# VH-VL binders against q9umr5: the designs that were tried, part 65

Target 1, 268 residues: q9umr5
Amino acid sequence: SYKPVIVVHGLFDSSYSFRHLLEYINETHPGTVVTVLDLFDGRESLRPLWEQVQGFREAVVPIMAKAPQGVHLICYSQGGLVCRALLSVMDDHNVDSFISLSSPQMGQYGDTDYLKWLFPTSMRSNLYRICYSPWGQEFSICNYWHDPHHDDLYLNASSFLALINGERDHPNATVWRKNFLRVGHLVLIGGPDDGVITPWQSSFFGFYDANETVLEMEEQLVYLRDSFGLKTLLARGAIVRCPMAGISHTAWHSNRTLYETCIEPWLS

## First folded at step 18 (VH-VL)

Design pn22
Fold by ESMFold2, look of step 21:
Structure pn22 (fold): chain C 268 residues (1-268), chain A 122 residues (1-122), chain B 112 residues (1-112)
Amino acid sequence: as target 1 above (268 residues)
Amino acid sequence: QVQLVQSGAEVKKPGSSVKVSCKASGGTFPDYAISWVRQAPGQGLEYLGYIIPIFGTARYNEKFKGRVTITADKSTSTAYMELSSLRSEDTAVYYCARGSYDSTGYEPFDYWGQGTMVTVSS
Amino acid sequence: DVVMTQSPLSLPVTLGQPASISCRSSQSLVYSDGNTYLYWFQQRPGQSPRRLIYKVSNRDSGVPDRFSGSGSGTDFTLKISRVEAEDVGVYYCMQGTKWPFTFGQGTKLEIK
């Protein structure tokens, strides 16, 4: 009698990527209903994150309604940002464990393998020019692009990340914080050998200062001001940090040791 | 000098598809928005969608209900717009346009193609 | 969608006389970054459109000083201080604040 598990994939991804994770859950938690949401696959994962949040919300509502005991979320990469926004905008969610699997929770400032493959080096230093415009904000990568050298532009132009982090004032901030705090546990997973999330500490709410020195979660203004409930959750003992070395970005959902150490304990 | 050169005029039957090309020269291509706009005879301008080539995908005006596909080929600096299930009301001149950057940020529609007349007749 | 309404739709002007074109949006065009993404384009007969003004009041390079843009919020104006024969054509405003980005219906400027 395990709670249902909902899986939300990342950028350029599909349900096939989670076949090993599904095997692990079936072996350790037989009878668990696992749903891998098959929305915004491939290139559709570049649609604005608020459009993705709305679509995933519609898919999640019936699953949560049929599971009054609660559900768990496993949300990978970009999907972890979608899930965190869901927790904020849904006043009726019943999520127990939110498992964030190598997600850029404080943003991204790196030449991802996809960007390097398509374009020359140093793309990260110029991407702010298009990302911090209405044209760029219509694409998911720009919704969480966080250039530490143009933080003023980020704070004012971000249509997604600056809002769900409470970094820019908005009329829903109090309600979103209240809703987010209803989650039972926040499980943060990531590691130094990820190779895509930059800095990798973004998966733990760490991020660069203006000198590209990583400040940890507890040094971030959003934590210190408790703008969306992070300090409150930590004080409750509801935040679990599970770093693991030696795992590349595409391998988080196919590593048995990671599953047993970081995911399995939270699938009640 | 940045120039956008579009493919030639086309006459199409209802129900078919058309693919218009837009080749850029004299500048960088991948980090700008490449937009597609049409103008029916005697009518105003209508925005179809745009692509930012570094992301490899486009944003579409829902008015066209999934009939438009916009792509880009970075190796040839060429953008494409394909309109399917053509109707007579799709008869128009189709323009591509590229943005630019200045001291105040990103600006759309700095450079325009010459236009491609697409005529849909039964 | 943001509706852009131009006035007048037809504008006959005597050479050397000033001209003024209004553009009104159905909602504010001020983006969260403080910019107002309002643009003006000119389309001469038989030609592609050309950008004249970006972000309300900024004149493109090569655009004569007789063109100016102004306005804020929902109300915008393009002015031509003295109309010349080459100014014949259709003028469009466009908003780039909210997708889908939209054009006004156009103002046809003619020399009487």
Scores: ipSAE 0.813, ipTM 0.913, lowest interface PAE 0.9, mean pLDDT 91
Fold by OpenDDE, second read of step 19:
Structure pn22 (fold): chain C 268 residues (1-268), chain A 122 residues (1-122), chain B 112 residues (1-112)
Amino acid sequence: as target 1 above (268 residues)
Amino acid sequence: QVQLVQSGAEVKKPGSSVKVSCKASGGTFPDYAISWVRQAPGQGLEYLGYIIPIFGTARYNEKFKGRVTITADKSTSTAYMELSSLRSEDTAVYYCARGSYDSTGYEPFDYWGQGTMVTVSS
Amino acid sequence: DVVMTQSPLSLPVTLGQPASISCRSSQSLVYSDGNTYLYWFQQRPGQSPRRLIYKVSNRDSGVPDRFSGSGSGTDFTLKISRVEAEDVGVYYCMQGTKWPFTFGQGTKLEIK
């Protein structure tokens, strides 16, 4: 029998977005119990990420308890951050594969056409003003907004990403690292044609420096310091990077080729 | 010269709903948080919630248990506060307020509306 | 929720004399960025509230220098060095550090 699969959606999403993924899993791994968590759907996905983490935790605990052999997580977009945090705070999770599906794992700093309805042209440069305040941090988008030009503000005001990254010291950093390292495999999926995740390398823990030059995961301080376990995971062969071109952000969960290449191998 | 102009006084029956508007003028709208605060007669200030229009959703004080809905129309630079299942204790002046940016960051409540009296009576 | 407690609730003052209002929070108002999001508002009779002080001690534009804010952690004070007739009204402290943001009960300043 196959291990249960838990799916966590992204910003403004719902379970309906994953109908194709469910179909693919059913076809290739018949009998798999797949649970798409219908929590914080739509505009509710703008609620603080820690609030979401708690809600999702309550939902996954029973599922994990019934699956002593372990479970797989497929977490899409913003959901990937929720899942990473979830795995960081849970000292008893049994996640075999954590599949991060086009998630801004190292944060977001983009003004793409997809986000223009949220952000005016000048918003990328100015969003730090509202996001790095108590008022802004009550919204999920601000929880992982990572302005490379305002690093001090990010480090000090980010109430979510900076913490789960271990970029800001906090009393739970060691424990969270330990918990996260319980994961069997971290599968990172993303691509250059995403159009939303900015930079797209964020899905692979790459990100901008102060000159907006994209640095890879191995150049990031979080990796170099192994602040939440990336270096350790890589060293033991637990990180899988699956880049794919030609896939837009809203198509990651509905592309058959992507599924077969990047997702299916880790659902055994 | 930012101004917030609110809709007029309302008289409502218990169980009904009221929707108050707050139109902003004199500056940009979507990237400023609009806060809603109420004040019962002779009482203090109570924070209902706030919206950041560019995000399209609001943060609510859970004390109101879902009776408050805050929305914003970017095209008209207008924020709305709707309160449902009205009770006599909801009788109050309702204020909207807008934040601003200074050299150090975002600050709320720089500008206030004139207030809207909502009376709930049988 | 963070409880904001003001004292006194009623403050009769002689013109030209100083006034002091205390505001205490049930927990620290220091945010992760090191700032303390404590605000003071003035509400004159029949008017909308007006922000006087932001982040403990910063005066808004147009606020006379006779107003000053101070404090740290959980204890804050608004001072008026020389009370004037126009200062009559209710003063509120507010915390913006932890949601839901909360106000104090208000302090009614009156002239003796």
Scores: ipSAE 0.924, ipTM 0.966, lowest interface PAE 0.5, mean pLDDT 95
Fold by OpenDDE, look of step 21:
Structure pn22 (fold): chain C 268 residues (1-268), chain A 122 residues (1-122), chain B 112 residues (1-112)
Amino acid sequence: as target 1 above (268 residues)
Amino acid sequence: QVQLVQSGAEVKKPGSSVKVSCKASGGTFPDYAISWVRQAPGQGLEYLGYIIPIFGTARYNEKFKGRVTITADKSTSTAYMELSSLRSEDTAVYYCARGSYDSTGYEPFDYWGQGTMVTVSS
Amino acid sequence: DVVMTQSPLSLPVTLGQPASISCRSSQSLVYSDGNTYLYWFQQRPGQSPRRLIYKVSNRDSGVPDRFSGSGSGTDFTLKISRVEAEDVGVYYCMQGTKWPFTFGQGTKLEIK
């Protein structure tokens, strides 16, 4: 039988968004138990990410317990960060494939049409003011806001991304790295036509330097220092990068070609 | 200069709801957090919650067990605080306050509304 | 929740004399960025509260220099070097480091 699949949604999202994905899985892997977690839907997805991590942890623990052979995680957009954190804090998870579906794994710093919709009167260059404060960090979007022009503020004020990345020292860094490394495969999915994740390379742990030049994963300090295990995972062949063009952000979970190429191979 | 003008005094029955408004003028609105605090007669200040209008949602003090709803209308630069299932203990002056930004970041409570007295009585 | 404890709760002061208010937090108020988000507010009779001090020791514009804030970690102090009649009111400390943000009980400053 196929391993259970757990799906975690993104910002302002709900389980309904994954109806096509469920269809694809059912068709290609009949009998697969797929659970789309209906937690922190809609505006509740703006709650602090650590709070979300705790909630999702409570939901996945029973599922994992009933699946001794392991489970697969499909985590979309903001959900990808939630899942990465989840795998970092859980010392007993049994995740075989962690599929990060167009997730801002190295953070978000963009003023795309999507961002303008969310913040029509705000400039991306000014969000650091509120986000890198105690008041801002109570909202998920600020938890992974990564302003390359204010790296000091990011490193010091980010209560989530900087921690799970091991970019700021903390007492759990070693343990979290160990826990995360329990994953069988890390499948990174994203693409240049996403239109939301900025830069789109963030889905592959690429990101801006101080000049807003995009650097690849292998050029990132988190990789070079192996702060949370990326270098180790890559070395053992556990990282799969699956870029795809022509897919908008809201279509990653509902594209058949993407599913067959980037998701299905890892649902064993 | 920035000003916060709140709605007028309210008298409510127990079990009912009250919605207080806070209109900001003299500056930009969406980027600044609006905080709500209350003060019962002769008592101290209590933080209810706050909203960052551009995010479209608020952070709430769990002490109120979901009875508080804070919203914001960016088009009118107005924040709202609604308190449901009113009790006599909810009798208080309710204040809105806006933060600001300095060279180091966000600071709360630079500007205060005049307060809105809400009386809950049978 | 972080408990903020002020002392004294009542502070009678002679005009021209100094005043000191203590605020203690149940846990450290140092945030990850190294800042300490401790605030002092003044509320004169019949008025809205007014921020006096932000981040322990920064005085707001228009606040007389006779007001000063100090402290670190869990212990903080607001001092008034020379109390004036206009200083009558209730003073509150507040922490903005950990949600939910919380106020002290308030200290009522009166003239003897």
Scores: ipSAE 0.924, ipTM 0.966, lowest interface PAE 0.5, mean pLDDT 95

Design pn25
Fold by OpenDDE, look of step 20:
Structure pn25 (fold): chain C 268 residues (1-268), chain A 122 residues (1-122), chain B 112 residues (1-112)
Amino acid sequence: as target 1 above (268 residues)
Amino acid sequence: QVQLVQSGAEVKKPGSSVKVSCKASGGTFDYYAISWVRQAPGQGLEYLGYIIPIFGTARYNEKFKGRVTITADKSTSTAYMELSSLRSEDTAVYYCARGSYDSTGYEPFDYWGQGTMVTVSS
Amino acid sequence: DVVMTQSPLSLPVTLGQPASISCRSSQSLVYSDGNTYLYWFQQRPGQSPRRLIYKVSNRDSGVPDRFSGSGSGTDFTLKISRVEAEDVGVYYCMQGTKWPFTFGQGTKLEIK
């Protein structure tokens, strides 16, 4: 039998968004128990990410307990950060494949055309002002807003991303790294035509430097310092990078080719 | 000069709802926290919640058990606070407030509305 | 929730004399960025509250220098070096470090 699959949605999402993914899984892996967690949907997805982590943890613990052979996680967009944090705080998780589906794993700093209806062009230059404050950090978007021009504020004020990345020292860094390293495979999915994740390389732990030059994962301090285990995972062959062009952000979970190429192989 | 102008006094029956508005002028609107605080007669201040208009959603004090709804209209630079299932204990002056940015970062509550008296009585 | 405790709750003061208000938090108000988001507000009779101090010790524009804030961690103080008639009102401390943000009970300053 196939291992259960747990799906975590992204910002402003609901379980309905994954109807195609469920169909694909059912067709290719019949009998797979797929659970799309219906938590923090819609506007509730703007709640603090640690709150979401706790909620999702409560939901996945029973599922994991019933699956001694392990489970797979498919975590979309913002959900990918939630899942990474989840795996960091859980010392007894049994996740085989952690599939990060177009997630801003290294943060977000952008106001693409897709987001312009929600965020004006000035968002990029001004959001740090509110995000790097207690008031801003109560919203999920601010929890992974990563302004490369205000790195000091990010490092100090980010109450989520900077911590799970181990970019800021904290007493749980070692334990979280150990926990995260329990994952069998980390599957990173994203692409240049996403239109939301900015830069799109964030889905692969790439990100802007101070000049907004995109650096790769291997050039990031979190990798070089192995602050949460990326270097270790790569060394053991546990990281899979699956870039794909031609896919918009809202289509990652609804593209058959993407599923077959990047997701299905890891649902065994 | 930033000004916050609130809607007028309200008299409501128990069980009804009230919606107070707070119009901001003299500055931008989207990237500031609009806070709502109330004060019962002769009592202290209670934080109801706040909204950052750019996000379109609010953070609420759980004390109010979901009776508070805070919204913002960016096109009119107006924030709203709706309180449902009104009780006599909800009789209070309701204030909106906005923050600002300085060299030290974001600071809330440097601008206040004039307050809106909401009276709940049978 | 973080409990903010002010003392005294009533503060009668002679004109020209100093005044001191204490605010204690049930836990540290130091945020991850190293700042302490402790605020002081003044509310004169019949008026909206007015922020006096932000982040423990920073005076807002227009606030007389006779007002000063100090403290760290869980203990904070608002001082008025020379109380004036216009200082009559209720003073509140507030923490903005941990949600929900909370106010102290208020200290009513009156002239003897």
Scores: ipSAE 0.935, ipTM 0.970, lowest interface PAE 0.5, mean pLDDT 95

Design pn26
Fold by OpenDDE, second read of step 19:
Structure pn26 (fold): chain C 268 residues (1-268), chain A 122 residues (1-122), chain B 112 residues (1-112)
Amino acid sequence: as target 1 above (268 residues)
Amino acid sequence: QVQLVQSGAEVKKPGSSVKVSCKASGGTFDTYAISWVRQAPGQGLEYLGYIIPIFGTARYNEKFKGRVTITADKSTSTAYMELSSLRSEDTAVYYCARGSYDSTGYEPFDYWGQGTMVTVSS
Amino acid sequence: DVVMTQSPLSLPVTLGQPASISCRSSQSLVYSDGNTYLYWFQQRPGQSPRRLIYKVSNRDSGVPDRFSGSGSGTDFTLKISRVEAEDVGVYYCMQGTKWPFTFGQGTKLEIK
């Protein structure tokens, strides 16, 4: 029998978005129990990410308890951050594969057509003003807003990403790292044609420096310092990078080729 | 010279709903928090919630048990506060307020509306 | 929720004399960025509230220098060096560090 699959959606999403993914899993791995968690759907996905983490934790605990052999997580977009945090705070999770599906794992500093209404060019440069405040941090988007030009503000005001990354010291950093390292495999999926995740390399823990030059995962301080376990995971062969071109952000969960190439191999 | 202009006084029956508007002028709208605060007669200030229009959703004080709905229309630079299932204790002046940016960051409540009196009576 | 406690609730003051209002929070108001999001508001009779102080000690534009804010952690104070007739009203502290953001009960300043 196949291990259960838990699916966590992204910003403004619902379980309906994953109907194709469910179909693919059912066809290729018949009998798999797939649970798409209908929590924080739609506009509720703008609630603080820590709040979401707690809600999702309550939902996954029973599922994990009934699956002693382990489970797989497929976490899409913003959901990928929720899942990473979830795995960081849970000292008893049994996740075999954590599939991060086009997630802004290293944050978002977007200015794309898709998010133009949220991040127009004129606002992108100024979003740090509201996001790095108590008022802004009550919204999920600000929880992983990563302004490379205001690194001090990010490090000090980010109430979520900076913490789970271990970029800011906190009393749970060691424990969270230990917990996260319980994962069997970290599968990172993303691509240059995403159009939303900015930069798209964020899905692979790449990100902008102060000059907006994209640096890869291995150049990031979080990796170099192994602040939450990326270096350790890579060293033991637990990180899988699956880049794919030609896929827009809203199509990652509904592309058959992507599924077969990047997702299916890790659902055994 | 940012100004917040609120809608006029309302008289409502218990169980009904009221929707108060707050129109902002004199600046941008999308990235400022619009806060709603109320004040019962002779009482203090109570924070209802706030919206950052660019995000399209609000943060609510759970004390109100989901009776408050805060929205924003970016095209008209207008924020709205709707309170449902009105009770006599909801009688109060309702204020909207907007933040501003300074050299160090964002600060809320820099500008206030004139207030809207909502009276709930049988 | 963070409880904000002001004292006194009533403050009769002679013109020209100093006034002091205390505000205490049930927990530290220091945010992760090191700032303390404590605000003071003034509400004159029949008017909307007006922000006087932001982040403990910063005066808003147009606020006379006779107003000053101080404090740290959980204890904060608003001082008026020389009370004037126009200072009559209710003063509120507010914390913006932890949601839901909360106000103090208010302090009513009156002239003796």
Scores: ipSAE 0.930, ipTM 0.968, lowest interface PAE 0.5, mean pLDDT 95

Design pn28
Fold by OpenDDE, second read of step 19:
Structure pn28 (fold): chain C 268 residues (1-268), chain A 122 residues (1-122), chain B 112 residues (1-112)
Amino acid sequence: as target 1 above (268 residues)
Amino acid sequence: QVQLVQSGAEVKKPGSSVKVSCKASGGRFSDYAISWVRQAPGQGLEYLGYIIPIFGTARYNEKFKGRVTITADKSTSTAYMELSSLRSEDTAVYYCARGSYDSTGYEPFDYWGQGTMVTVSS
Amino acid sequence: DVVMTQSPLSLPVTLGQPASISCRSSQSLVYSDGNTYLYWFQQRPGQSPRRLIYKVSNRDSGVPDRFSGSGSGTDFTLKISRVEAEDVGVYYCMQGTKWPFTFGQGTKLEIK
C-alpha cells in the first residue's frame, strides 16, 4: 500500500484548489489516502504562521500516528513554509517525502502582477516598515517577507522565517535542525514562470543579495552554516530540485506533466 | 492633515449588531494600520483589533470571541468595525486610530477619530 | 495576555509641581528587534486619546518637553516636570510588543 499523503495549501487557498492533484494521485497511486487539510482557508491564511503551524500540527499528528511506515507531505506556496516549520518543531514526525511545491522557502520580496494589489511597487519598497514591526508580524505575509535592503530589520524582526532558517540565534535552533533532518527527501519544485514567488529561485532556497542579485542555495549563509540542515541534506542526497518552466503559480498543483515529473516519483 | 471621521452615535438593543465607520483623509489609506479601541463610560481603553487595508484582513482580540469584524474599503478610504450580539457591557465610545511611518519604521495611533458612542439598552 | 499595571490610579497634583506615573508589564516588552513598544497616551476630558510617547521615551510632535518617558523591560515611567492646568486628564500606557496589545488601567491626573 501507498503511504498517506497530506496536503497543505497556500495563501488564500482551500482544499478545492487541489482537486486535480487528488485526481492524479488516485489515478497513478490508487488506494492512497490523501488528506487535504482545510485549515486557515481563504483570508484565514493571513493569520500568523506559527499559529498555523500549531493548527496543522494538531491535524497531522493523528494521521502520522496511523501511518507507522511514514507519510508524504505536499505543501504548496505559503504552505511549504508552514510544513518546513512543522517538521522543525516536531521531534517525532515520520515524513518520508516533503514536497515543497512552489514555496517561498527563502522568503518573498515580490512585486509581480499577481501580487500587485498586495505589493505595489511603492509598497514593496516600504513594506519593511510595517512588516518588521509587531503589527506586521501578526500577518503571515510579513512572516516571510525578506527585504534584501533591510537585512538587519529582517534578521531582528522576522518572527518566523529568520527563526526557522536559523538566521537568528534562538534556543531551539539545534533541536529544530535535528527534527527537520528526519525528513527522507526534500523535493523542491518551482520555476521561472511562476509569476508570484519572487525571486522564483526562493523555491530552491535561492534569494537576492543586497544588490538584488540572485544567489543560489549553496551561496546562502543558511546553507554554508548548515543552520537548519540544508547542507547536510544535500550531502546525503536527500534534496531533489525539480525546476519547471511554463507553469504559473496557480497551476503547480493542477499540471499533469509537473505531477508526473516532480511529484509522482516521490509518492511511492 | 490626516483626519479620521467616525459615524454618529448609535442606540442598539441587546442581541443586535452595530457597524461603525471611520473615514480617513490624507495619505495612502492602504498603507496604514487602522486600530479600533473602545472605552466604556468611566473606564479605560480596550483594544478590539486592527486592520492593514492592503492585506484585506484584520487581527482581532480573541476576548471578543468572533463578535468583532473589522473591514476596510480602500475605494472610500473607510474602515469599519462591526460588533454583533450586542450586550449592555458593549456600551462604550468606540475609537478608530491610524498609524504612520517615522524615520525608523511604523508607529500606530498617531491619529484618532472623534469617537462613536454606542449605547446598548433594552 | 500581557497585563499592564499603572500606579497610581489617581494623581492629585499642585500646579507647577512634578508628576510621575508608573507602568509595569507582566512580562518584558522588548521585541526581537531590540525595541520596546511601550506607549503613553493622554486623554483630556471629553476628548479622544492622544499619543504622547512612543517606544518608551520618544515624544510625539507637539508634545511639550515637560513630558518625558523612561524605563526598560517591565518598568516604565511617565514624568511631567511641571504640571499645567491643560495636563488634567487620564493617562494610559500601552504595550505593542505582544498581541493582543493591552492598555494600563489609566491614571487620572487632577489639580489639587
Scores: ipSAE 0.920, ipTM 0.965, lowest interface PAE 0.5, mean pLDDT 95

Design pn3
Fold by OpenDDE, second read of step 19:
Structure pn3 (fold): chain C 268 residues (1-268), chain A 122 residues (1-122), chain B 112 residues (1-112)
Amino acid sequence: as target 1 above (268 residues)
Amino acid sequence: QVQLVQSGAEVKKPGSSVKVSCKASGGTFSLYAISWVRQAPGQGLEYLGYIIPIFGTARYNEKFKGRVTITADKSTSTAYMELSSLRSEDTAVYYCARGSYDSTGYEPFDYWGQGTMVTVSS
Amino acid sequence: DVVMTQSPLSLPVTLGQPASISCRSSQSLVYSDGNTYLYWFQQRPGQSPRRLIYKVSNRDSGVPDRFSGSGSGTDFTLKISRVEAEDVGVYYCMQGTKWPFTFGQGTKLEIK
């Protein structure tokens, strides 16, 4: 039998968005028990990410307990960060494949059309003002806002991303790294036509330097220092990178070709 | 010169709801925290919650157990605080306040509204 | 929740004399960025609160230099070097480090 699949949604999202994914899984892997976690839907997805991590943890623990052979995680957009944190804080998770589906794993610094409806023009350059404060850090979007022009503020004020990345020292860094390394495979999915994740390479742990030049994962300090285990995972062949062009952000979970190419192979 | 102008005094019956408005003038961005604080007669200040209008949602003090709803209309630069299932102990002056930016970063509560008296009585 | 405890709750002062208000937090107010988000507010009779001090010791514009804030960690103090008649009112400390943000009970300053 196939291992259970747990799905975690993204910002302003709900379980309804994954109806096509469920169909694909059912067709290609009949009998798979798929659970789309209906927590922190809609505007509730703006709650602090650590709060979300706790809620999702409570939901996945029973599922994992009933699946001694392991489970797969499919985590979309913001959900990918939630899942990474989840795997970092859980010392007893049994995740075989962690599929990060177009997630801003290295943070977000975008001013795209998608964000313009949320953020007025030119707010990208000013969002750090509110986000890197106690008031801003109570919202999920600020928890992974990564302003390359204010790296000091990011490192010091980010209450989520900087911590799970091990970019700021904290007493749990070693343990979180150990826990995260329990994952069988880290499957990173994203693409240049996403239109939301900015830069899109963030889905592959790439990100801007101070000049807004995109550096790849292997150039990042978190990788070089192996602060949360990326270098170790790569060395043992546990990282899979699956880039795909021509897919918009809201279509990653509804594209059959993407599913067959990047997701299905890891649903064993 | 930022000013916060709140709606007028309200008299409500127990079990009803009240919605107080706070109109901001002189603002340049939607990246301010608008906080709501209340003060019962002769008592101290109590933090209800706050909204950052650009995010479209608020952070609430759980003490109110979902009775408070804070919203913002960016088009009119107006924040709202609605309190439902009113009780006599909800009688208080309700204040809105807004933050500002300086060279050191973001600081809340730089500007205050004039307050709105809400009286809950049978 | 972080509990903010002010002392004294009532502060009678002679004009021209100094005044001191203490504020203690139940836990450290140092944020991850190294800042301490402790605020002092003044509320004169019949008026809205007014911020006097932000981040422990920074005085707002228009606030007389008679007012000063100090402290660290869990212990903070607001001082008035020479009390004037216009200083009558209630003073509140507030922490903005951990949600939910909380106020002290208030200290009522009166002239003897």
Scores: ipSAE 0.932, ipTM 0.968, lowest interface PAE 0.5, mean pLDDT 95

